# VH-VL binders against f1miw6, part 46

Target 1, 251 residues: f1miw6
Amino acid sequence: MPHFAKPLLRNIITRNLFNSIKKKQCLQYLQTLRTLQYDGFTTVYFGETDIPESLVTGEDFSDGYYMPTPTWCVVHAGGSQGWVPWKYRMFLRDELCIKQEDNLFFEFCDVVKKAYGKCAIVVKERRRQDATRPKEGKETEAQAHVPSVVNLTSVTCCPEVAKSYGHKLLTLPSPYNYLNPLDSAWSSLKWFIINNRKEFCLQSVDGVYSYQYILFSDLISKGIERINLSKWRTITTKVRRWENYYLGKLS
Below, E stands for the ipSAE of ESMFold2; O stands for the ipSAE of ESMFold2 at other seeds; V2 stands for 0.75 times the mean of E and O plus 0.25 times the DockQ between their complexes.

## First folded at step 20 (VH-VL; framework fv_izeltabart)

Design j5 (at its last look DockQ between E and O 0.51; V2 from the best seeds 0.72)
Fold by ESMFold2 at other seeds, look of step 20:
Structure j5 (fold): chain C 251 residues (1-251), chain A 121 residues (1-121), chain B 111 residues (1-111)
Amino acid sequence: as target 1 above (251 residues)
Amino acid sequence: EVQLVESGGGLVKPGGSLRLSCAASGYTFTDYYMHWVRQAPGKGLEWVGEIDPSGGNTNYNEKFQDRFTISLDNSKNTLYLQMGSLRAEDTAVYYCARDYESGDWSGMDVWGQGTTVTVSS
Amino acid sequence: DIVMTQSPDSLAVSLGERATISCKASQSVLYSNKNWMNWYQQKPGQPPKLLIYAASTRESGIPARFSGSGSGTDFTLTISSLEPEDFATYYCQQYYSYPLTFGQGTKLEIK
């Protein structure tokens, strides 16, 4: 009794076409990045991570059934020079919170200009399922590697704002997570949280801890601080080895 | 006094599984990526992969990624290599090695003595 | 994958003589004016030991008779005056690109 005979070939063909488009986007991204680096642009990775409340408290959800839980969003940036000298931002991402900070990216561009001069600012492409299928042909991001407005879930990143500071905004194609050193930095931050959350708890009766008693901002600040310049140089060097792998494989 | 000590090698039938261990001491375990490298009898060195103890991120040689898993126990300063679906060609001495990364160069600056895995009959 | 090809596979040399080992990469390992490759020494029954990094810089404790040279795709390890402890197998290794790869090795033997 075959379970997927009817739709399997159509799904495979659709996946193959999508992967071919993403391979072209990745190659274009890498070639553009290397051109900018040759032209003296400093590479800076700008991004966000979600820290669910359960990671901080250790609370468990019995059956895994969906329940709304508060999630914190941390926005920061870094590269081979370490964290950008810019105060990270932290937002409570409630399902009802739909506003993004309109001028945060503007401030960011000013800070990195003063710190490093002209930058290649890399932002990860957002991946979401569309509730409605596309009505007609291929979307713009599938056709060419041309800058478009790139939105993190908490921040609007406008190419013209970057350009006004002499920067270039680049979009990293979403399937290629090895090419984003922020993913390694975020994993290290989450590791720090898991291993140190007890130490940042305001003491309560019987030594229990809860979200309301954890010095969350201090925990995050210390976690980011522990990801020092040496660590940043390590992870960016390892990302470059993946860049070289993909340049060879996709060319 | 940096030391890396591998263990868990032995004789395993084809198709079997084995978990290797590498106990680290004399340094801050979470400050350095760790590698697995193997050497078949009478042959050269082959890189298996690496892991970041301070975040769990891995980089694998794709040749092994579907059968081998690198993991850690930070409470024991111990690196693991879980090997599955073993074949005769997996017979080798398996080394763990510490990654030194300066940003300008990299190298495996400390190695263990190795543990022998034999996959046969 | 970047293939690192060493030559010769084995070399017999007398004490006090010069030995030269070649390593060729299937593509350039040069980035930002640095060569992203190393040399390792492995004595019988021992793990490998880092000898030279960044193509030409000796690791701490490595005698001055060891030197590395070359750039891009072609690299050379030279031992200027062989000592008894130098008879070992030598591996080049690139870290320019994943996966990290080693040469097949060059066994240096006493003539």
Scores: ipSAE 0.819, ipTM 0.933, lowest interface PAE 0.5, mean pLDDT 83
Fold by ESMFold2, look of step 20:
Structure j5 (fold): chain C 251 residues (1-251), chain A 121 residues (1-121), chain B 111 residues (1-111)
Amino acid sequence: as target 1 above (251 residues)
Amino acid sequence: EVQLVESGGGLVKPGGSLRLSCAASGYTFTDYYMHWVRQAPGKGLEWVGEIDPSGGNTNYNEKFQDRFTISLDNSKNTLYLQMGSLRAEDTAVYYCARDYESGDWSGMDVWGQGTTVTVSS
Amino acid sequence: DIVMTQSPDSLAVSLGERATISCKASQSVLYSNKNWMNWYQQKPGQPPKLLIYAASTRESGIPARFSGSGSGTDFTLTISSLEPEDFATYYCQQYYSYPLTFGQGTKLEIK
């Protein structure tokens, strides 16, 4: 006999439970963020973006002879006060094993403490691409706990390190992309790269890869400078309008 | 002098599509978000969405997001609204507007003359 | 969505008299001690024009007879001495939350 109803009902129930969990996480995030802001914490968004070298060179991979190009990871932070006065970091990912720089987050926490005092440091929840099979029986419900480590791809973000500087580390739920102003900043950086990559001359020194790195680093630096305080204020104001939308929608 | 000029309006059958243009001049196009706002005959104003010309970031009224796409061409200082799956209720004058954002307030400080879209038959 | 409700829908006022237009938001648009709403004027056959921003501040070039007041959910546009060029439809608009929303409009006619 056909089982038209049973598989459909399980699919509906599973999707509804997932959506309910994500909505609760988002509402809790927004309520916590607003409480910290009211209590005088400066909001700082800490994150990373991937910039493939092909974005800079404009090379098309339509023929099958192109070697994989390096991907660069840029790590930076900002908020309504502009970019944090912290030198962004750039890591080459495709030729090296990813290495988490534990002292980097310590340094970051010290810099933002000196610049702004106590901060609500927001990091985007890293979306897991791999699906693991469900554990036999029900998974333990996620309970309120302070995670020992919250990781970007390139940086370990430890809640206890943030706490030691008087900060609070918050995780932004992954499906709510409109709530992260860094996504808009990264889009503006990539737009700058695309529109200015033809204006950078290649310099033949030491070898092809060495001078491409210098060009790439300079282009990134210029793109970050173009995202000034006024731009940051605009981006964060627009994120606040989405925050207000979701607070209304999810309540 | 700052100027916005819409074009591309016309008569379209239900289910059809249409692309509107908004040509901008007299200011640095990439410095300001741009909006689309529509007004049905004899009715009020309805916000469609906005775009950042310096990054392509968009914010839509979710009512339209599945059928309308905002885009631009920086080389021509031109804003576009691609409309698909058009319905009779989409009949309106469509305005483009420049967004001024000061950090303390925001407002649509420059508007085009509008272009008329009619969906019938 | 935040609903902006204007009253009246239309009114007729004699030249030189005072006109008052109300706008009520379905929830407060006050954030960081600022009111995130504007007033626009639209004359027949013309696009809208920004009159008042941040609830109470006149845009450049707007005559002093236009004033805005109110806070939170209740806002008022006042024209202290109506002139013939003030015949138009007036819209309030909030930018506190997405989607941006306008009031339904108030048509001001010269009696």
Scores: ipSAE 0.792, ipTM 0.923, lowest interface PAE 0.7, mean pLDDT 83
ESMFold2 (binder alone), look of step 20: mean pLDDT 92; pTM 0.945
ESMFold2, look of step 21: ipSAE 0.769; ipTM 0.913
ESMFold2 (binder alone), look of step 21: mean pLDDT 92; pTM 0.949
ESMFold2 at other seeds, look of step 21: ipSAE 0.807; ipTM 0.927

Design j6 (at its last look DockQ between E and O 0.86; V2 from the best seeds 0.80)
Fold by ESMFold2 at other seeds, look of step 20:
Structure j6 (fold): chain C 251 residues (1-251), chain A 121 residues (1-121), chain B 111 residues (1-111)
Amino acid sequence: as target 1 above (251 residues)
Amino acid sequence: EVQLVESGGGLVKPGGSLRLSCAASGYTFTDYYMHWVRQAPGKGLEWVGEIDPSGGSTNYNEKFKSRFTISLDNSKNTLYLQMGSLRAEDTAVYYCARDYESGDWSGMDVWGQGTTVTVSS
Amino acid sequence: DIVMTQSPDSLAVSLGERATISCKASQSVLYSNKDWMNWYQQKPGQPPKLLIYAASTRESGIPARFSGSGSGTDFTLTISSLEPEDFATYYCQQYYSYPLTFGQGTKLEIK
């Protein structure tokens, strides 16, 4: 019997346990979400995406000089009602910044309460272990429940803050990516950037960091605006078809 | 006039590959999801999948996901279906269709005439 | 997958008479008080054509003789007075859940 057969069996057993846990989490998520929807909660998806600045500028590294390209994190929210009437946030990911906007989630909960009443606020479960960043910054494995990455957005989604506004905070389990309409919205934003960046980059020929930020944020803002209510209704309807699929499959 | 025209069908041996095209005209291509639907000889309709031209997001019938890829060329207003590892059961007329989505209902409101794929074993 | 089962598989009806085609879903397609299913018509050598959406609403340009009814799992397409152009195959289709699925079809033939 080859020795690698024992490691392969352990991997199969570990993978089956992981899949069983995620299946239970997904079913619990879907049942809770549907109960909240039947009880009159408005569903709102809150999340983030990474946009490297090179995507916006179209910079070609074959120019003979290497320049580091920062990556921006965009934080926003939406649902079948369109984008939340809340100003999205942008954070520069490659800065060593531990500042947190402690009031940001509080502000968000207040805005969605005023706009929609009680909400089911869905956030995507963060994937454990940042595969692209060394884990050198983590102190111990003994930390029970902490953010896995410090250099991401500083937004902390606190369940008790949501509860104080009459909202419910839900975590969408990995690996159920089809259940998050923000993924489709982010794809459409990146498509818009790629197809419109040349017009934006020509305005930035004057070449100062402050000017790059202004042009970058304007392009992002226009891209978000182009993802209108009709698009959001389409995306959320298609996610609901996946929800119905998984409810049938997992129950 | 809104038109969808499929092409690229033909005879292919089992295990082979084929790429179908769907040329769209008469509307704003990026405003609508696009479907592929097939119909085997003497059989009913079977949904293959759909794609968003304004972002590349796809939804597949899982039956086909490992062998079929839906893609686009927005500069040509053209939808593609790349089919690999073809089997005799993939013999069908392949239609492209435009998705109309209102938020309260949806439907495939415009269809092409279809292109025939024959997989002989 | 939601299975859409039509009955009968074929139906012979005289011109001017009523035709009734049934479609049963393997589970309810009702959500938010709406039935997420459509009817399509397919004439020989032609692609399908959207006929009825949301179970009971006629698509633009569809004659009033076509009507849809039913809810949940049981649906009916009715053609109140058959015309020669109505002899075709009819498909129900659900869009409640992925994958999107069609019924097996009902062929409507002249008696």
Scores: ipSAE 0.780, ipTM 0.919, lowest interface PAE 0.8, mean pLDDT 83
Fold by ESMFold2, look of step 20:
Structure j6 (fold): chain C 251 residues (1-251), chain A 121 residues (1-121), chain B 111 residues (1-111)
Amino acid sequence: as target 1 above (251 residues)
Amino acid sequence: EVQLVESGGGLVKPGGSLRLSCAASGYTFTDYYMHWVRQAPGKGLEWVGEIDPSGGSTNYNEKFKSRFTISLDNSKNTLYLQMGSLRAEDTAVYYCARDYESGDWSGMDVWGQGTTVTVSS
Amino acid sequence: DIVMTQSPDSLAVSLGERATISCKASQSVLYSNKDWMNWYQQKPGQPPKLLIYAASTRESGIPARFSGSGSGTDFTLTISSLEPEDFATYYCQQYYSYPLTFGQGTKLEIK
């Protein structure tokens, strides 16, 4: 068509083409994943979640004057074997000082190779909006809760790095969030934080920022530990039921 | 003993709303997913959905997702089913059930006695 | 959706005799060499009760006269030597794929 008769009709046609592409991508993802599983690859879901400080404190309270509230990024991985035996990472999401730990994915690939052998490493597809997000070079004014100046708000997962360790990197299509058991694990972590933060709220009102950070890290560590092998097997089994649904629906 | 007790059923007009409750006792509430299952008069069983009490993750029968919401109050060990835009075909006994997951099998190993919802014009 | 089809819809059997109930899935429910389906028993005015899990394993407290068999798409519940308390409606149920689905039920009645 050299021009569209109606702008609304063009938008509807564009959405239908986009949805068809995403359905084909999901089917290809599922078929590839099942082939890799048949070929003996261990499935590992690698990803991140944001934990706003307000989730930990319960409210934005800073001695009566406003300051920016930090958001923490937790990076970890797991699957039907439980959390990978890899020390999770915490980073402050800081648009002023966004850096990537260049060797993080190399280290991860080495650890999972030693633990499980060859892996199918699944990461969530980043949306185009995320790829165009501006980066800032300024430090935030909320320095009281920042323990380190090295912050990574996104992790680069290179397919060639994965291949060099005998792994295969797979991208999970964005709209199919039911297919990512790590999302359920993150929800359980946040639930643990909400239900165990009471002592943090009292101490935060006292204005002891250094002490508050220490208890925050311990709370996160305990939350990760609470999501045990049995829980991981449950959520991966439920994801498999969604996989079977989509394989039937999209074929 | 593990026990589940539903409540909140009753008569409601089409288009109305109703919230069902399921009180759980005798076990660690947060260790098990919980289901809602319904049974229309003289009919078989129909799965509505499930929820993880230790995170709020849900899996719905897509038939109900737009009108029904499953939720929890962990401080009360209570499961809820919020039903909106009710229709005559939603008339049923509504059961809550505990999901047992061993890793090798799954089953609804404990059921409540059910609560009856009647939707009539 | 996976359709679970039971046969017969109802069955009349004498006390002490054998009853056999069939359940067919519209596609295989086999994964990792296990069949992801269960059997439930429901008496009038009562909730369902888990009877057999993983196609063939009895739940705790279920009498030995109940047995399950089959694999893939075809499953059978067998009740040897019927007792008065066995007259109920029986449902098969798959948990291989969402949504979870039940058979339409088989009512077992005294002849």
Scores: ipSAE 0.806, ipTM 0.930, lowest interface PAE 0.6, mean pLDDT 83
ESMFold2 (binder alone), look of step 20: mean pLDDT 92; pTM 0.948
ESMFold2, look of step 22: ipSAE 0.799; ipTM 0.926
ESMFold2 (binder alone), look of step 22: mean pLDDT 92; pTM 0.947
ESMFold2 at other seeds, look of step 22: ipSAE 0.762; ipTM 0.915

## First folded at step 21 (VH-VL; framework fv_izeltabart)

Design pp1 (at its last look DockQ between E and O 0.60; V2 from the best seeds 0.75)
Fold by ESMFold2 at other seeds, look of step 21:
Structure pp1 (fold): chain C 251 residues (1-251), chain A 121 residues (1-121), chain B 111 residues (1-111)
Amino acid sequence: as target 1 above (251 residues)
Amino acid sequence: EVQLVESGGGLVKPGGSLRLSCAASGYTFTDYYMHWVRQAPGKGLEWVGEIDPSGGNTNYNEKFQDRFTISLDNSKNTLYLQMGSLRAEDTAVYYCARDYESGDWSGMDVWGQGTTVTVSS
Amino acid sequence: DIVMTQSPDSLAVSLGERATISCKASQSVLYDNKDWMNWYQQKPGQPPKLLIYAASTRESGIPARFSGSGSGTDFTLTISSLEPEDFATYYCQQYYSYPLTFGQGTKLEIK
């Protein structure tokens, strides 16, 4: 059976950053982060990744109109202390993915408060949405004041909820998402899946997500456990070297 | 015994390509980042980049990121350096090195013997 | 990029005498009360070998005559009583920031 010839790799590539607004946002982010760290805040990166079912099964994508495979969303958090002692969440994203557990961020803030005390919770800025998706309706350009909320696809991250637990919510600017060690952890998870899926894969079953979910959850659980405390410390140390690079380049 | 053995060096003309290999043995390959470091004749050491064998994540010296690609094959415990658009200044001994990380310090604690790349007409 | 500048480029010292090699970083490599720099030794025809990590801590198996000192931007490698096997080129290296950079090297020769 066909298999990807090359595993998926996360590339860290320096991009051209001529936009003075983005440069200032990055510098402000880094300076704020360092101030919070100096003030005794524990840094915690909260985020999500998408795992297409095809990544787990290894099914062929060469057919020009293959039926879309389901995508699973994994929500977790970590930092130099390892994965947060909080049960990660896994959601099916296949069109019928409804917003669930809008209190999930509340629960997360309580867990990290108990584990670490006050935290600087970092969430990466949402990427620009696909330009081909049409905007329906007419905009009146009447803008009401709306409190800033940093949303993951499946979780609403409210700054006021974080503040109520003594935390600070930070947004990592869009072009600099490689300053997020959680992205490196996600790359490690996907790498584990690609290189170990044959050991866990018994057989794909059409239309039976519960069977496939059990196999997915076992593989994903093992992949998350593979990213231990030592690995997290390595990843966060390497992100710090990028932070120092950008503090030098952008200042 | 932890061992790193480079291969694939040789003579190549400017504009050409080479792929270097580094075979690792005697330790758990996926537990350690791996570096490429080069040394031009009579010159000092220059860091090329690194890769995480457990995640495929790479960090490059910006100088090389457009022409050099670091990759690996976990089934063979082998690290690769794909070099393209080679120039005379790329003439060097290329070392692979294992990255030891304690969380409080880092160091290249094991080095291969190196493989020589010569770029000339 | 952080430039690591060693001094001198070459040093001639007699057996049993003390050698001192300096390394200066173009900016501080101190973070979280740790100096993120190492020293390596390289003999002709051999790969580098890690000597000192975190500015001052000897790697396993390195003789006590090797010591590292300094902090921030200014670092020193000292060899208290030179042995014949110590004649080599020495490199400092920072890992505070990407790209990782080495000093240009100091060649230690027998006088």
Scores: ipSAE 0.801, ipTM 0.928, lowest interface PAE 0.6, mean pLDDT 82
Fold by ESMFold2, look of step 21:
Parts: C-alpha cells; structure tokens; sequence
Structure pp1 (fold): chain C 251 residues (1-251), chain A 121 residues (1-121), chain B 111 residues (1-111)
C-alpha cells in the first residue's frame, strides 16, 4: 500500500557490469573530455530519445494483444549553455522510417560552430543495431523500462564532418550512459509529458488521430522550453560529479 | 516561509522496513533537487542521495543504493525515503534538505528538523 | 570517496577569542578555478545551517566574523571573535564528486 512516485531515471553505481576494457574506455573518454575542456572546447551533448504515443495518451497498447504503436524520435542537443540554438527534429519512427537524414549532422556542426566556436560533441556509444526487422526476444529487450523508450540512432554522426568545423566527436561508452546529461533532459521532458498530457488532448474527435499528433508537437515544444538554462547547468554539474567519481576510481 | 517537515521515523527491528516522508512548502517543489542526509547518534553527517522532482533523476551514495529508494509525489510536494533490510547501524536522525544549484556553487540551503529512526531488538 | 578530515575534533575557546578550524580533502576539490566545498554549522538539537559556500563566500545573513579560506585540499574556517551562539559543531563538505561527503565535525566548546 505505500505510495511512491516512480523515478524515471536512476543514476546509481552499476556493479559488476564493468570489465577492464569498458573501464579503460570510460577513463579514456573522461581524460579526452577534460583535455578538450581545458583546451577551450565547448561540450555539447547530441542525441535522441523515443517518445511512444502511449506515453502521450496514457494508454498501453502492448498488453492484451501485440500492436506496434507510433513512436516519435526527438533529436536535440545541449550542455551547460542550455539547449543549442538549433531547431530540434522530430521523426516518426516506424519500419519505413529507418533512413537517416544525410546532412543533418552537417547543419548541426555549422550551428554550434557559429554559436560556441569549437565544440566537443558527445554522442552515446551506439548500441547493437537491433531494428524491429529482426525481432529479438532472447537477450536484449529485458530492461527497457523508461516508458517504452528505445535508444536508436536516427542521425549519422561523422567524425570527419565534425573535424571540418574544428569540432571533436566523442563517443560516451555504453555502460556509462548516465554520464550523459541529455538523458536527464529527456527524463524531464517525459515527466512533463506525463504530468501535462491531459491539457493537450482535445475533446473527443472520433477516429481522428491527427489532432493528437498536432497537439503532440506543441506538447513537446512546451516541454523542451521548460528545460531552461538553469536546469541545464544543474544537470551538467550533477554529471560532472559522476565524472569526477570515475576519474578518481579509474585513474 | 520555505519549510521541510520529515515524518515516519520510529522504532524498527533489524531486517525491517520503514518509509520516511518529507513534506515541502513555501517554494516551487519542482525547481530544486532534494537530498536525504543522516546523522547517527553522536556522529557526523552522511549523504544518502538526491532526487530531481522535475525529471525523476536520482543519485545515490553507493553505500545505500541496494537498500534505500528515494521517490516523490509531485501532487503532494513530498519526498520519500524507503528503507529496507534495516540494521542497527542505520539508527540515525534523517534529514531532508533542499539543494541550491548555481553555475558557480551548490549547497543544501534549507533543512528539515529531522525524523529519528531507531533500529534495535 | 573524497575524505574530508577536520582538525581538531574539538576545540575549547574563550568568548571574544579567535577560533580556527582546519579541513583537508583527500584530493583537490578545485575545478574551473572554484573550490567545490562548503562549511555548515550545527547547534545541538538543530539541523545543519549553511555558513560558507565556495570555500570563502558567506551565505546571506552570516556575520562577518565568520570567514573561509584555502584552496585545493586545505581549507580553514575562522571565527574572529567568538560569541555565545557560535558554540556548535562545524562541518566541511565537498560537492566536487559523488558521493557528497562531510568532514567528521569539529565541536567548538566554551573554555
């Protein structure tokens, strides 16, 4: 009977998941990041999140019968300076929407160069590519419990494109995903959606899903605006404390 | 005007469970991380963990993460600490505290009066 | 974990005299030209109260007789002329790295 509001993201020490290779990758990542920061690179975290339609409606279509539901992929970036001044992108994720935008990363690199100068652009290490085409049930899908969030790559991030703008592209090692403040920003966006979605639903319009999608864009836009500069500075500072913990442990 | 009030402390036998509450008032609850900090009798302060009321993000002291869970209810402006598998060493006053964050410093700027947990046979 | 070691554990000082409390971090808490540590005061039966943040900056409402100094690993809290309300336990605390850690405390008592 005890009532507890559920946290969407836990940043805890994951024991026994780190082997010597992953620890070395983390240490190298952190040392490189600190070197770039010392050399005047602005740190920018670039990434994506999936927002399933069920999160917006509050309905769970994965229960009594199998039904693929629409999932939106949001692509954005931020850091201690706030969201980058770049219009975030939304893509409808379905079996036909696997194609990545060819020049999106190029445009992003140009925008952050103009805004901040040289940047250390951090992206999460790509997880195994397990698109819905091969349905996998045996080893990988056991722990997706941030409301149907799937970590996918929808943008190709080319190191040479970053280099051509004077940037450095860094990959955050997979077992250390909580060292990405963008994940905290995504958690805040999803929290906003859960707590405000009823204010963005129109009165019943029978058989029309399009009005939900129209209000969905407005809901997302409002949620992103709520994650202001102060919030960004807070979450990047919190991530830095974890970074310092691991630098002390792994050095 | 800003006020934090802990409750839920009491006497518990070893191996037992207890849920502490921290009711917040006088400020916008979702704007500040919240901490749990404990103090054993005659001892110093020990950080348990923190939570972001606006995003659900938690950070734990590794010492407690397997037995303690921090959660919240935004509709009640209330922070919780669920404690399980309690030991005599968990006997302490438990404080909640508001986290102030700036670009240049951080600090626990508002504290509750604490609630006492006693773990004894 | 960063260990914050205070000295002395207790200190007896007469009213109107100067008190000095040391805090040593097991590693530097300096980042971006800022020292990520605070001082707290705790009176018996009360929660801690923030006194000094960023090693040397007084919190609003804290009397000028309190001052903090030091950088990196070595920090000092100084109370220039003790008043009766200053007899309490003082804690340093780092927020450079998780877990957040406090010193063991220094109890300031009347001589």
Amino acid sequence: as target 1 above (251 residues)
Amino acid sequence: EVQLVESGGGLVKPGGSLRLSCAASGYTFTDYYMHWVRQAPGKGLEWVGEIDPSGGNTNYNEKFQDRFTISLDNSKNTLYLQMGSLRAEDTAVYYCARDYESGDWSGMDVWGQGTTVTVSS
Amino acid sequence: DIVMTQSPDSLAVSLGERATISCKASQSVLYDNKDWMNWYQQKPGQPPKLLIYAASTRESGIPARFSGSGSGTDFTLTISSLEPEDFATYYCQQYYSYPLTFGQGTKLEIK
Scores: ipSAE 0.803, ipTM 0.924, lowest interface PAE 0.6, mean pLDDT 82
ESMFold2 (binder alone), look of step 21: mean pLDDT 92; pTM 0.947

